# VHH binders against Ferredoxin-fold anticodon-binding domain-containing protein 1 (FDXACB1): the designs that were tried, part 1

All scores and structures are predictions.

Target 1, 94 residues: Ferredoxin-fold anticodon-binding domain-containing protein 1 (FDXACB1), of Homo sapiens (Human) (q9brp7r531to624)
Amino acid sequence: LYPPCYVHDVSFWIDQKKGFDELEFHTVARAVSQDTIISIQFLSRFQHPKTQQVSLCYRLTYQTCDKALTQQQVASMQSQFRKEIQQHLYVIPR
Below, numbering starts at 1 at the first letter of every chain, in headers, positions and changes, except where a header shows other numbers; Kabat numbers aren't used for antibody chains.
ipSAE, averaged over its two directions, is called F for ESMFold2-Fast, E for ESMFold2 and O for OpenDDE. V2 adds 0.75 times the mean of E and O to 0.25 times the DockQ between the complexes of E and O.
Where letters were taken out, [cut] stands.
Atom coordinates printed by the task and the answers are left out, and those that the model quotes come from them; centres of patches stay.

## First folded at step 1 (VHH)

Design b05
Fold by ESMFold2, look of step 2:
Structure b05 (fold): chain B 94 residues (1-94), chain A 123 residues (1-123)
Amino acid sequence: as target 1 above (94 residues)
Amino acid sequence: QVQLQESGGGLVQPGGSLRLSCAASGFTFSSYAMYWVRQAPEKGLEWVSTISSSGSTIYYKDSVKGRFTVSRDNAKNTLYLQMNSLKPEDAAQYYCARVTYEYGSGTWTFDYRGQGTQVTVSS
């Protein structure tokens, strides 16, 4: 049997003045998930037609062979990840 | 030619300390975030710590937080891991890794890993 995988998307508004540090985004994802995130896929860029604010959307895939993951554990990691990116990357989750 | 070379492993008693080093060459070290990862027998690779390119952002696996300290010296192209209060569970082959962003996919992976250095903790 193959370990289950869990897919969650995250989207957020970026600070256009400061820009978006994609390396730090990846760093936070790996840290929060303790290596259970096996891929991070850029999905889309959206620019709000009225405010001109920019948001990005990424897809995170959680899977590991060396510990059992449950949906609840992954949901907790996803929630923590959303909090950490707001704190460290100055983004506003959608 | 990108090269990463780990050193500083060895045999230590529980509660002891080791300092690992990772010498980097063949790329602009100061432009890349770096990882420490480890692998014990019958286990996959496990992330230990991440340090940003400037050293200003640092993360640790929960089980090592407060015991391990990652640092870097960009002038010497060297990454360090100070390991204190070592436990038998920390015994593993330790690797440093370079993180890269792959254009077009949006997927992050580490793209280079050294040969590793062995850390053994006696009972």
Scores: ipSAE 0.000, ipTM 0.184, lowest interface PAE 11.7, mean pLDDT 78
Fold by OpenDDE, look of step 5:
Structure b05 (fold): chain B 94 residues (1-94), chain A 123 residues (1-123)
Amino acid sequence: as target 1 above (94 residues)
Amino acid sequence: QVQLQESGGGLVQPGGSLRLSCAASGFTFSSYAMYWVRQAPEKGLEWVSTISSSGSTIYYKDSVKGRFTVSRDNAKNTLYLQMNSLKPEDAAQYYCARVTYEYGSGTWTFDYRGQGTQVTVSS
């Protein structure tokens, strides 16, 4: 009745010198997911008490009703997304 | 007032080409990444292509890679989509769109898009 949805979280350290472009983050997500991400939810911001480094955590929800979407496909897209944000946004996955 | 106006759509045979244009006004065009999206009959709105504000970063939907080319002229406040080797599956109403995000929640919407231009592919 209702198409399945898949949820994946992503956490990463940001480069405070370069900043974090959240708009670009969303753009990359939509591109990598081929428009199957229906929501990106900001979950938390963490600042390491010793190093002062900042990490962010987002929840990505994948879903589509016009084509089949499998767990494996989503896992692949999630993996690619992690790669793309490292290269494009200079973040470091946690 | 933010305005987007698409043009260049039409009827073509499979394998044909079209070049869409999007005229932007009412905002600093060069500061925004722009999107092409489309809606086919009985389908939802789907993403087609994205181009960064400077044009240095470009993404395509897999099904249009190698056939479609997005570009922009920031001096003319214009977004383009060159569509080659068109397929029946490409038939849709095409829109240029600007995206906004609700920071903190992670939600996004196409905050502005034009009236669209119709692309029909039929033999």
Scores: ipSAE 0.032, ipTM 0.448, lowest interface PAE 3.8, mean pLDDT 89

## First folded at step 4 (VHH)

Design q17
Fold by OpenDDE, look of step 5:
Structure q17 (fold): chain B 94 residues (1-94), chain A 129 residues (1-129)
Amino acid sequence: as target 1 above (94 residues)
Amino acid sequence: QVQLQESGGGLVQPGGSLRLSCAASGFTFSSYAMYWVRQAPEKGLEWVSTISSSGSTIYYKDSVKGRFTVSRDNAKNTLYLQMNSLKPEDAAQYYCARDTYTYTVEGSTRTATWTFDYRGQGTQVTVSS
């Protein structure tokens, strides 16, 4: 038997002038989640045809085997993660 | 090859302090985020702290916030963990670790997973009255 996993997607606009550090993105995700994120999947890249702005979409999978993880806890961590990436990576959530 | 060597562990009473050190070699230390992880008896490996390559970004496990302080000296290739107000629950083998990433590609998507396989032999921290 495996513990339940929770999946959340996150999409955001990046600042192409500042760049996007994917490794830092992973680091922040893992830390904010208290190391309950077990995988991060890059899903897609979108460039707006008019504005030329670029957005990225990632899928985060949460799972832990040492203690129970609830949907509410994951939702809270996801919310905090969205805040952290705005501050640290200068992205704008979609 | 990547080498990490922890030191500074020992036996302390509850409320005591320890300072752990980690000597790194075999890779460009200043280019990597570093981690402290620990393993208590009959428990799995658990994350304790993360510090970015430059040291500008720091995160802690909730249970150690306000008590533990992570730092690094990139000139000395050394990672530190100051542990204050130690509790019995903090007793564990402590390791410094570097990320080990694995990427898998499926169609247009890419999935990243990781382990703490790059870690030293650890240093034992015991907290007992």
Scores: ipSAE 0.782, ipTM 0.887, lowest interface PAE 0.4, mean pLDDT 94
Fold by ESMFold2, look of step 5:
Structure q17 (fold): chain B 94 residues (1-94), chain A 129 residues (1-129)
Amino acid sequence: as target 1 above (94 residues)
Amino acid sequence: QVQLQESGGGLVQPGGSLRLSCAASGFTFSSYAMYWVRQAPEKGLEWVSTISSSGSTIYYKDSVKGRFTVSRDNAKNTLYLQMNSLKPEDAAQYYCARDTYTYTVEGSTRTATWTFDYRGQGTQVTVSS
């Protein structure tokens, strides 16, 4: 049968001076999830009208056919991913 | 066609060093994260290290941290793995691989989807006295 998939969104404020490197974002997601994130979808960009800060929203799909993936494992990977993007991409999770 | 060619393997004594190279062609090397995997006889494929497209983000398997260093030269389309303090457990066929995705744009959304990796023929690393 088809293995289950898990979908989680992530939003964050970017450092406009350093810029946002989407390829680095992909690499962090893939590495932290041990390649179980099989899809990353850009959903939206929001610029705050007062502060001019920019946030991005992405949708992550976790799936693997090799081993059963549990909600607990995915929640742990999502939590780790949020930590790693702060370090590597200089973003502030929202 | 996407091509990856590993080199630099060989026979070395425990504690020795080797530097592997991976020459890439047929694609924009600087647009892709790359990784090293290895396979010993009677074992499955084992991830070793990942390096982001710019080279600024790097991950290692715990058992090789401090001994192996991955790097890339985007101007030369080449991926490297410096292997120090080699152990018998490190003996394997080593492959470089591209973390391959397709990228679809639909209106204001865009989606990256990961598929099967490209990898080369590999290079053999043997560790024995």
Scores: ipSAE 0.700, ipTM 0.871, lowest interface PAE 0.7, mean pLDDT 89

## First folded at step 7 (VHH; from q17 with T109V D117Q)

Design k4
Fold by OpenDDE, look of step 8:
Structure k4 (fold): chain B 94 residues (1-94), chain A 129 residues (1-129)
Amino acid sequence: as target 1 above (94 residues)
Amino acid sequence: QVQLQESGGGLVQPGGSLRLSCAASGFTFSSYAMYWVRQAPEKGLEWVSTISSSGSTIYYKDSVKGRFTVSRDNAKNTLYLQMNSLKPEDAAQYYCARDTYTYTVEGSVRTATWTFQYRGQGTQVTVSS
């Protein structure tokens, strides 16, 4: 039996002037999740046809082998993650 | 060749303190986030702390918050972990680690995974009365 896996997507607008540090994004995700994120997938890049703003979409996969992980815990971590990336990476969640 | 060498472990009583050090070489230390991880007997590798390349971003495992402090000296290529108020459950082999990322591409989707492959031989921390 495999431990349960939880998947959450996150989309955000980036500041093209400031740039986006994907490695830092990964680092923050892993830390905020208490190292329960096992993979991060880049799903898509979207550019708004009118405003020309750019958004990115990532999929985060949560899974633990040694302890129970609940949907509520993952949701909480996801919420905290959205806050952290706004502060550290200057992105705006969609 | 990436090299990491931990030191500073030992035997302490509960409530005691230790300061671990990690000497890094073989890569541009200041360009990488660094990690402390630990492994207790019959348990898997466990994340303890993360510190960004500049040291401006720091995270801890919940169970060590308020007790452990990570820091780095990029001029000396050294990572530190100050461990205070040690508990028996902190006993483990402690490693400093650098990420190893693996990227796979399937269609338009890019998947990133990682391991702590780059780590030293570790330093043993024992907490016992």
Scores: ipSAE 0.784, ipTM 0.888, lowest interface PAE 0.4, mean pLDDT 94
Fold by ESMFold2, look of step 7:
Structure k4 (fold): chain B 94 residues (1-94), chain A 129 residues (1-129)
Amino acid sequence: as target 1 above (94 residues)
Amino acid sequence: QVQLQESGGGLVQPGGSLRLSCAASGFTFSSYAMYWVRQAPEKGLEWVSTISSSGSTIYYKDSVKGRFTVSRDNAKNTLYLQMNSLKPEDAAQYYCARDTYTYTVEGSVRTATWTFQYRGQGTQVTVSS
């Protein structure tokens, strides 16, 4: 029997002038999760037809075999992650 | 080829301090986030700290936060880990690492996974009474 696997999506508007640094996004997600994220999936890109604003959606999968994760721990990590990407990647959560 | 060499390990009393260094070559050091990871006997690799390519974004494993400080000197291609208030559970082989992402594409979905493939031979930190 495998340890629990938690899947959470995050969507956000990017700052097109500054650009989006996907490698930094990966770095932040992995660090904030204390190395419990095992994969990061790019799901979709949406460009608003009137404003030309761009939104990205990613899926984060949390799991580790050497310790048990709870839903509350993952929710806390997800909340912190959303704050960190606003600070470091200048994105606006959707 | 990517080469990393750790140094600065040794024997220290509980509560003591050590400063680790990692010399990097064979790649553009300033373009990569760098990591400290550690491995105790018969355990897997454990992430300790991450520092962004510029050094402006820094993260720590919760158990070392406030005690360890990671830094880098991109002009010297060197990564550092200042370890204070060392505890017996910190005893391990310490590695500096650069990870490698693997991408797979299925339809419109692109999935990233990673390993700490590029790491040095490590430096031993021993904490004894």
Scores: ipSAE 0.574, ipTM 0.811, lowest interface PAE 1.1, mean pLDDT 88

## First folded at step 8 (VHH; from k4 with V105Y)

Design m1
Fold by ESMFold2, look of step 8:
Structure m1 (fold): chain B 94 residues (1-94), chain A 129 residues (1-129)
Amino acid sequence: as target 1 above (94 residues)
Amino acid sequence: QVQLQESGGGLVQPGGSLRLSCAASGFTFSSYAMYWVRQAPEKGLEWVSTISSSGSTIYYKDSVKGRFTVSRDNAKNTLYLQMNSLKPEDAAQYYCARDTYTYTYEGSVRTATWTFQYRGQGTQVTVSS
């Protein structure tokens, strides 16, 4: 069983004063994808040497055994996810 | 010891309504996002709805959107699912659930995967005739 698997990265600056709620990040990713994300990987943290701003990079893997996902569907989910995390997690996309 | 207890299931005609409740104990309910999931005979668990810890962010599976309403009362440690306009395809054992995340490392990369290990006994929703 090898349905298509899609991988998308997301990077963003966090609000250092409010902090970053990784559990909420997971919750939003899973819900916006209609439960088609099977893993979430934290890839890296970067602190800008002059501004001290912190950015995070995550990798989302989309796959479902029961339905054929298309690249277009996944791109739409990824776009919506980027909007939702700005609203709920106070992050700024990179 | 996480405990979840669902109630409110039953038999209903197509187009009918049911209200499910889930009593939670053994953890700080207000600190967790909560889920409704369902399982039809010989099927895996299917995600239905998610509500954030504060209740401010709510998501639904597309097939139930506009018919189901999830809510929570953090003072009473209770999760609810109002189900309207029920269809035969909604028939299932319904569970409230809390996530359990597993983290693994390979170099500097941390991978999260999850289960719905913490769920109650479920409550049966049957839609017929």
Scores: ipSAE 0.667, ipTM 0.850, lowest interface PAE 0.8, mean pLDDT 89
Fold by OpenDDE, look of step 9:
Structure m1 (fold): chain B 94 residues (1-94), chain A 129 residues (1-129)
Amino acid sequence: as target 1 above (94 residues)
Amino acid sequence: QVQLQESGGGLVQPGGSLRLSCAASGFTFSSYAMYWVRQAPEKGLEWVSTISSSGSTIYYKDSVKGRFTVSRDNAKNTLYLQMNSLKPEDAAQYYCARDTYTYTYEGSVRTATWTFQYRGQGTQVTVSS
């Protein structure tokens, strides 16, 4: 009855000097996923006790009602997303 | 009040071209990413393209890549969509849209969802031989 739902987490270090634009992060996620991401959850913020570097963790939920999404398609989109945020948002995946 | 007004739609043959425009007002246009979405008969809203606030980042639906070009003029508060090599499956009511985010909280977890709440009346694109 319900279309399949896929969930993927992404964690990355941010550049505190450059800042992190969460809205842009959302925009990139939505676009790279071809608008199949239906929600983005901010799960946690971590600051390294020694380096003071900050990492963020998000959960992306993929789902579409007009066509079937496959695990492989979502995995591909997730991989592309990780690449895109590195280039565009200057984050480093964990 | 956020206002969006689409124009430029029409009837074209397959392989034809159209250029859509969207006039925006009631908000700081240059501060927002803008979207093109479309709705064909008996279908829901379908994402077509995204352009960042500055225009530096652009994304397209796979089916329109290489055929459609989104652009914006922030000085004129205008969004554009150049549509080339139009196909019958491109026929739809086209809207320019600005999304709205909804945030919900459960403990330390924040969930963001969104809709294309702000959009105009749309402009009809028909592709037929």
Scores: ipSAE 0.821, ipTM 0.912, lowest interface PAE 0.4, mean pLDDT 95

## First folded at step 9 (VHH; from m1 with T115S)

Design n3
Fold by ESMFold2, look of step 10:
Structure n3 (fold): chain B 94 residues (1-94), chain A 129 residues (1-129)
Amino acid sequence: as target 1 above (94 residues)
Amino acid sequence: QVQLQESGGGLVQPGGSLRLSCAASGFTFSSYAMYWVRQAPEKGLEWVSTISSSGSTIYYKDSVKGRFTVSRDNAKNTLYLQMNSLKPEDAAQYYCARDTYTYTYEGSVRTATWSFQYRGQGTQVTVSS
């Protein structure tokens, strides 16, 4: 049997004056997931035509061979991650 | 070249404490997030803790939270791990690490992956009674 693989997207509005620190974003994602994320993909950038706000979209892939992850565990990690990026990266999740 | 040297391991009884140190050279230590990872016999590397470049953001593996404390002294280029209430399950070779990202591109999509290839030779922690 292959270990289960879970894919979740996250998108958020950034603070353009503070900028976006992608390395810190990676660090937070990896740590909050307890090192179960194996890759992080940048998917897209969107600028809202009326407000000029910028949002980014990333894809997180969770997989570990050492223990079986459940959908509930991954959902909990994703929820915590959304909270952490607001605090550390000054973003607003979508 | 990046150089990392761990020290402070040893033999301790269950419930005991150890303080690990990691001396860093060959790179700007204060610019990087740093990691503690460990490896038990016949197992892969296991992430233990992360500390941001400034030391203001800290994360732990759930099984060590409340028992281990990571810290850094950027003026001395040194990373620390205070390990309290040690359990037999904590016995391992402990490494100080800095990560390295690899990026691949498929159309407009950029994928990041990483490794802990920049780590020292490790220091052994043994817990027995």
Scores: ipSAE 0.698, ipTM 0.860, lowest interface PAE 0.7, mean pLDDT 89
Fold by ESMFold2, look of step 11:
Structure n3 (fold): chain B 94 residues (1-94), chain A 129 residues (1-129)
Amino acid sequence: as target 1 above (94 residues)
Amino acid sequence: QVQLQESGGGLVQPGGSLRLSCAASGFTFSSYAMYWVRQAPEKGLEWVSTISSSGSTIYYKDSVKGRFTVSRDNAKNTLYLQMNSLKPEDAAQYYCARDTYTYTYEGSVRTATWSFQYRGQGTQVTVSS
């Protein structure tokens, strides 16, 4: 059987003084999802014309071969991931 | 050449403790997040814990949280896993692994995938009555 695949995007404003550590972002995503994320895709960068704030958008793909993953589990992981990146990477969800 | 060498496995009773070590060479250890993964008979590799390159960010698989402690000594190029309150379900071959990414590009869109291809020979943890 082919395990289900779940796709969620995350967008956030970065702290330009601290910078954005993409490797740490990957590490947090993989760990919070209990290693069920199989790919992370950088989609876009946006700089707000008035404030000059920068936001990034990523796409996370969740899938596991053991077929235990549900849409509700993924939504919970995505929610926790958004909280963890605020805490560890000093970003603000958009 | 990337080299990883695990040690410290053995036979322990349920509730017992073991401390695993992983000696790293052939790469800049302090630049990589490191992982403990394990493999039980006829199962795939299972992620156990992650520690960031600096050691400041640490995560565990839910089933081992509170019982296992990962740490690293970047001056000694060594990764550790302290395993307490061991259960029969923890019995497995344990590997340390380096964080590796492969990138593919379509215009400005960049996709990252990864593998645990850089891992040692493993060390066996057996939990018996």
Scores: ipSAE 0.591, ipTM 0.816, lowest interface PAE 1.1, mean pLDDT 88
Fold by OpenDDE, look of step 9:
Structure n3 (fold): chain B 94 residues (1-94), chain A 129 residues (1-129)
Amino acid sequence: as target 1 above (94 residues)
Amino acid sequence: QVQLQESGGGLVQPGGSLRLSCAASGFTFSSYAMYWVRQAPEKGLEWVSTISSSGSTIYYKDSVKGRFTVSRDNAKNTLYLQMNSLKPEDAAQYYCARDTYTYTYEGSVRTATWSFQYRGQGTQVTVSS
């Protein structure tokens, strides 16, 4: 009755010199997922005590009611998303 | 006040082409990613395309890739959608949209959701032989 939800976390290091555009991050996530991501949660920010590098962790929730969404499809979208943010947002996946 | 006005819709045969335009006002157009969405009869809003504020990044719904082209002219506050090789399943009311975000907080966790509440009256695209 209720369509299944798939949840995936993504963690990455940001380039503090370049900055991190969270709005663009959301936009990329939504687009790469073919608009199946229904929410994005900011979970945590971590700064490495030695290197001072900053990492962010987000949780993406996938869900659609108009068609079946499989775990494999979501995994594929998640993989593509990681590639996209690396290329466009100057982040390094963890 | 955010205003969006779509135009360019019409009736075409399968395989035909249309070019949609969207005139934007009431906000800094060049600062926002813009969207095309569509709604067919008895269906909900369906995402079609996204274009970043600068136009440097573009995304399409899989079913329209290779057929639709989104573009924007920030100097004219205008969004475009070139639709080629139209199919019957493309028939819908097409809207230009700017999203809005809603943030909720639970402890240190921030949850973002969104909607396409900013959109115009739409323009009708009909594909029929």
Scores: ipSAE 0.844, ipTM 0.920, lowest interface PAE 0.3, mean pLDDT 95
Fold by OpenDDE, look of step 10:
Structure n3 (fold): chain B 94 residues (1-94), chain A 129 residues (1-129)
Amino acid sequence: as target 1 above (94 residues)
Amino acid sequence: QVQLQESGGGLVQPGGSLRLSCAASGFTFSSYAMYWVRQAPEKGLEWVSTISSSGSTIYYKDSVKGRFTVSRDNAKNTLYLQMNSLKPEDAAQYYCARDTYTYTYEGSVRTATWSFQYRGQGTQVTVSS
């Protein structure tokens, strides 16, 4: 039997003047999740046709092998992650 | 060649303290986030702490928060872990590790995974009365 896997997507607007550090994004995701994220997928880049603002979409996969991970725990970590990237990376969630 | 060498482990009683060090070479140390991980007998590698390349971002495993302190000296290419109020469950081989990313592509989707393959021989921490 394999442990359950949870998948959550996150989309946000970036500040093109400040730039976006993807490596830092990964580091924050891994740490906030207590190292339960096992992969991060870059899904898409979108540029608004009118405002020219750029948004990115990522998929985070959560899984543990040593102990049970619940959907509620993952939801909590995802919520905390959204808060952390706003403060640390200056992104705006969509 | 990437090289990491841990030191500072030992035997302490519960409630005791240790300070681990990690000497890094073979890469631009200041450009990478660094990690402490540990492995207890019959268990897999367990994440302990993360510190960003500049040291401005720090995270800890919940079970070590308030007891462990990670720091780095980029001028000396050295990573540190101050461990206070040690518990028996902290006993493990402790490793200094650097990010190792693998990227795969499927159409327009890019998948990133990682491991702690870049790590030293480790230093043993034993906590016993």
Scores: ipSAE 0.851, ipTM 0.924, lowest interface PAE 0.3, mean pLDDT 95

## First folded at step 11 (VHH; from n3 with S52N S54G)

Design u4
Fold by OpenDDE, look of step 12:
Structure u4 (fold): chain B 94 residues (1-94), chain A 129 residues (1-129)
Amino acid sequence: as target 1 above (94 residues)
Amino acid sequence: QVQLQESGGGLVQPGGSLRLSCAASGFTFSSYAMYWVRQAPEKGLEWVSTINSGGSTIYYKDSVKGRFTVSRDNAKNTLYLQMNSLKPEDAAQYYCARDTYTYTYEGSVRTATWSFQYRGQGTQVTVSS
């Protein structure tokens, strides 16, 4: 059987003054997921027409063949990831 | 070219300690996150630890948390892995690896994938009584 694949999107506002380190974003994602994220897709960039704030949307794909991966585990990882990026990357989830 | 050379492996008893080192060259070491990965016999390559370029962000595989400590000396282009309280299940060939990303595009969507292709020859860690 093909191992299950789980997909989660994450959107967040970035601080344009501080910038957004995408490589750090990838690093954190991979680590928080215990290296079960196999791909990260940049989906879209949105700039608020009134506030001019910028948000980014990414899709994270979780998959592993060496161990069982459940929806609950992935959800937990995703939740932790959202916390970590707020702390490390100064983003605000939306 | 990118060069990574691991050292410090050996044979230890359960509960023992080892300190691995990785000498890096051929790239700006301080600009890259570094990884420790390992491969046990008949198993795939597995992630062990991540340390970002500046060393401020560190993560560990759950099974090694509290026992392993990753660090880096950017001035020496060296990555370290202190392994304490070693267990038989820690036995593996240990590699240091650098970030390598591949980007593909489909319309406006950019997909990033990665591999640990940039790694050394590894150093063997054996844990046995």
Scores: ipSAE 0.860, ipTM 0.924, lowest interface PAE 0.3, mean pLDDT 95
Fold by ESMFold2, look of step 12:
Structure u4 (fold): chain B 94 residues (1-94), chain A 129 residues (1-129)
Amino acid sequence: as target 1 above (94 residues)
Amino acid sequence: QVQLQESGGGLVQPGGSLRLSCAASGFTFSSYAMYWVRQAPEKGLEWVSTINSGGSTIYYKDSVKGRFTVSRDNAKNTLYLQMNSLKPEDAAQYYCARDTYTYTYEGSVRTATWSFQYRGQGTQVTVSS
């Protein structure tokens, strides 16, 4: 048996004036999850045809072998992560 | 080539303090997030703290939050870890690390994974009796 694995997507609009720092995004995701995220997948980029706003979509995979994660722990980490990226990366979650 | 050298470890009693240092060379230190990780005997590497390239964003493992303080001096290419209120469970070999990302592509989809391949030889922290 392998420990449970949780997969959650996150989408957000970026601040085109400030740009988007993907390495900082990785840093925040890994730290907020207490090092339980094992991969981060870029899924898509969308540019709104009228406003020209750009949104990005990423997939986060949570897993750990040292202590089994629960659905509620992952939901809490995901909620905190959404708050942190607004603050540090100036994005608007979707 | 990337070189990292940790120092400042030693033997302390529970409740004691140590300040670890990490001297970096062979890469542009100010462009990278830096990490403290530790390894106790017969255990894997455990993440302790992260500091972003500019030093403005800092995170800690929950068990050390409030006791440990990470900082960096980009002019001196040096990373620090101030460790207060040390406990027996903090005893470990401490490493300064820069991560390495590996990217796998499937069409337009890009997957990132990482490791702490770039780390020094470590410095031992022992908390006894």
Scores: ipSAE 0.630, ipTM 0.826, lowest interface PAE 1.0, mean pLDDT 88

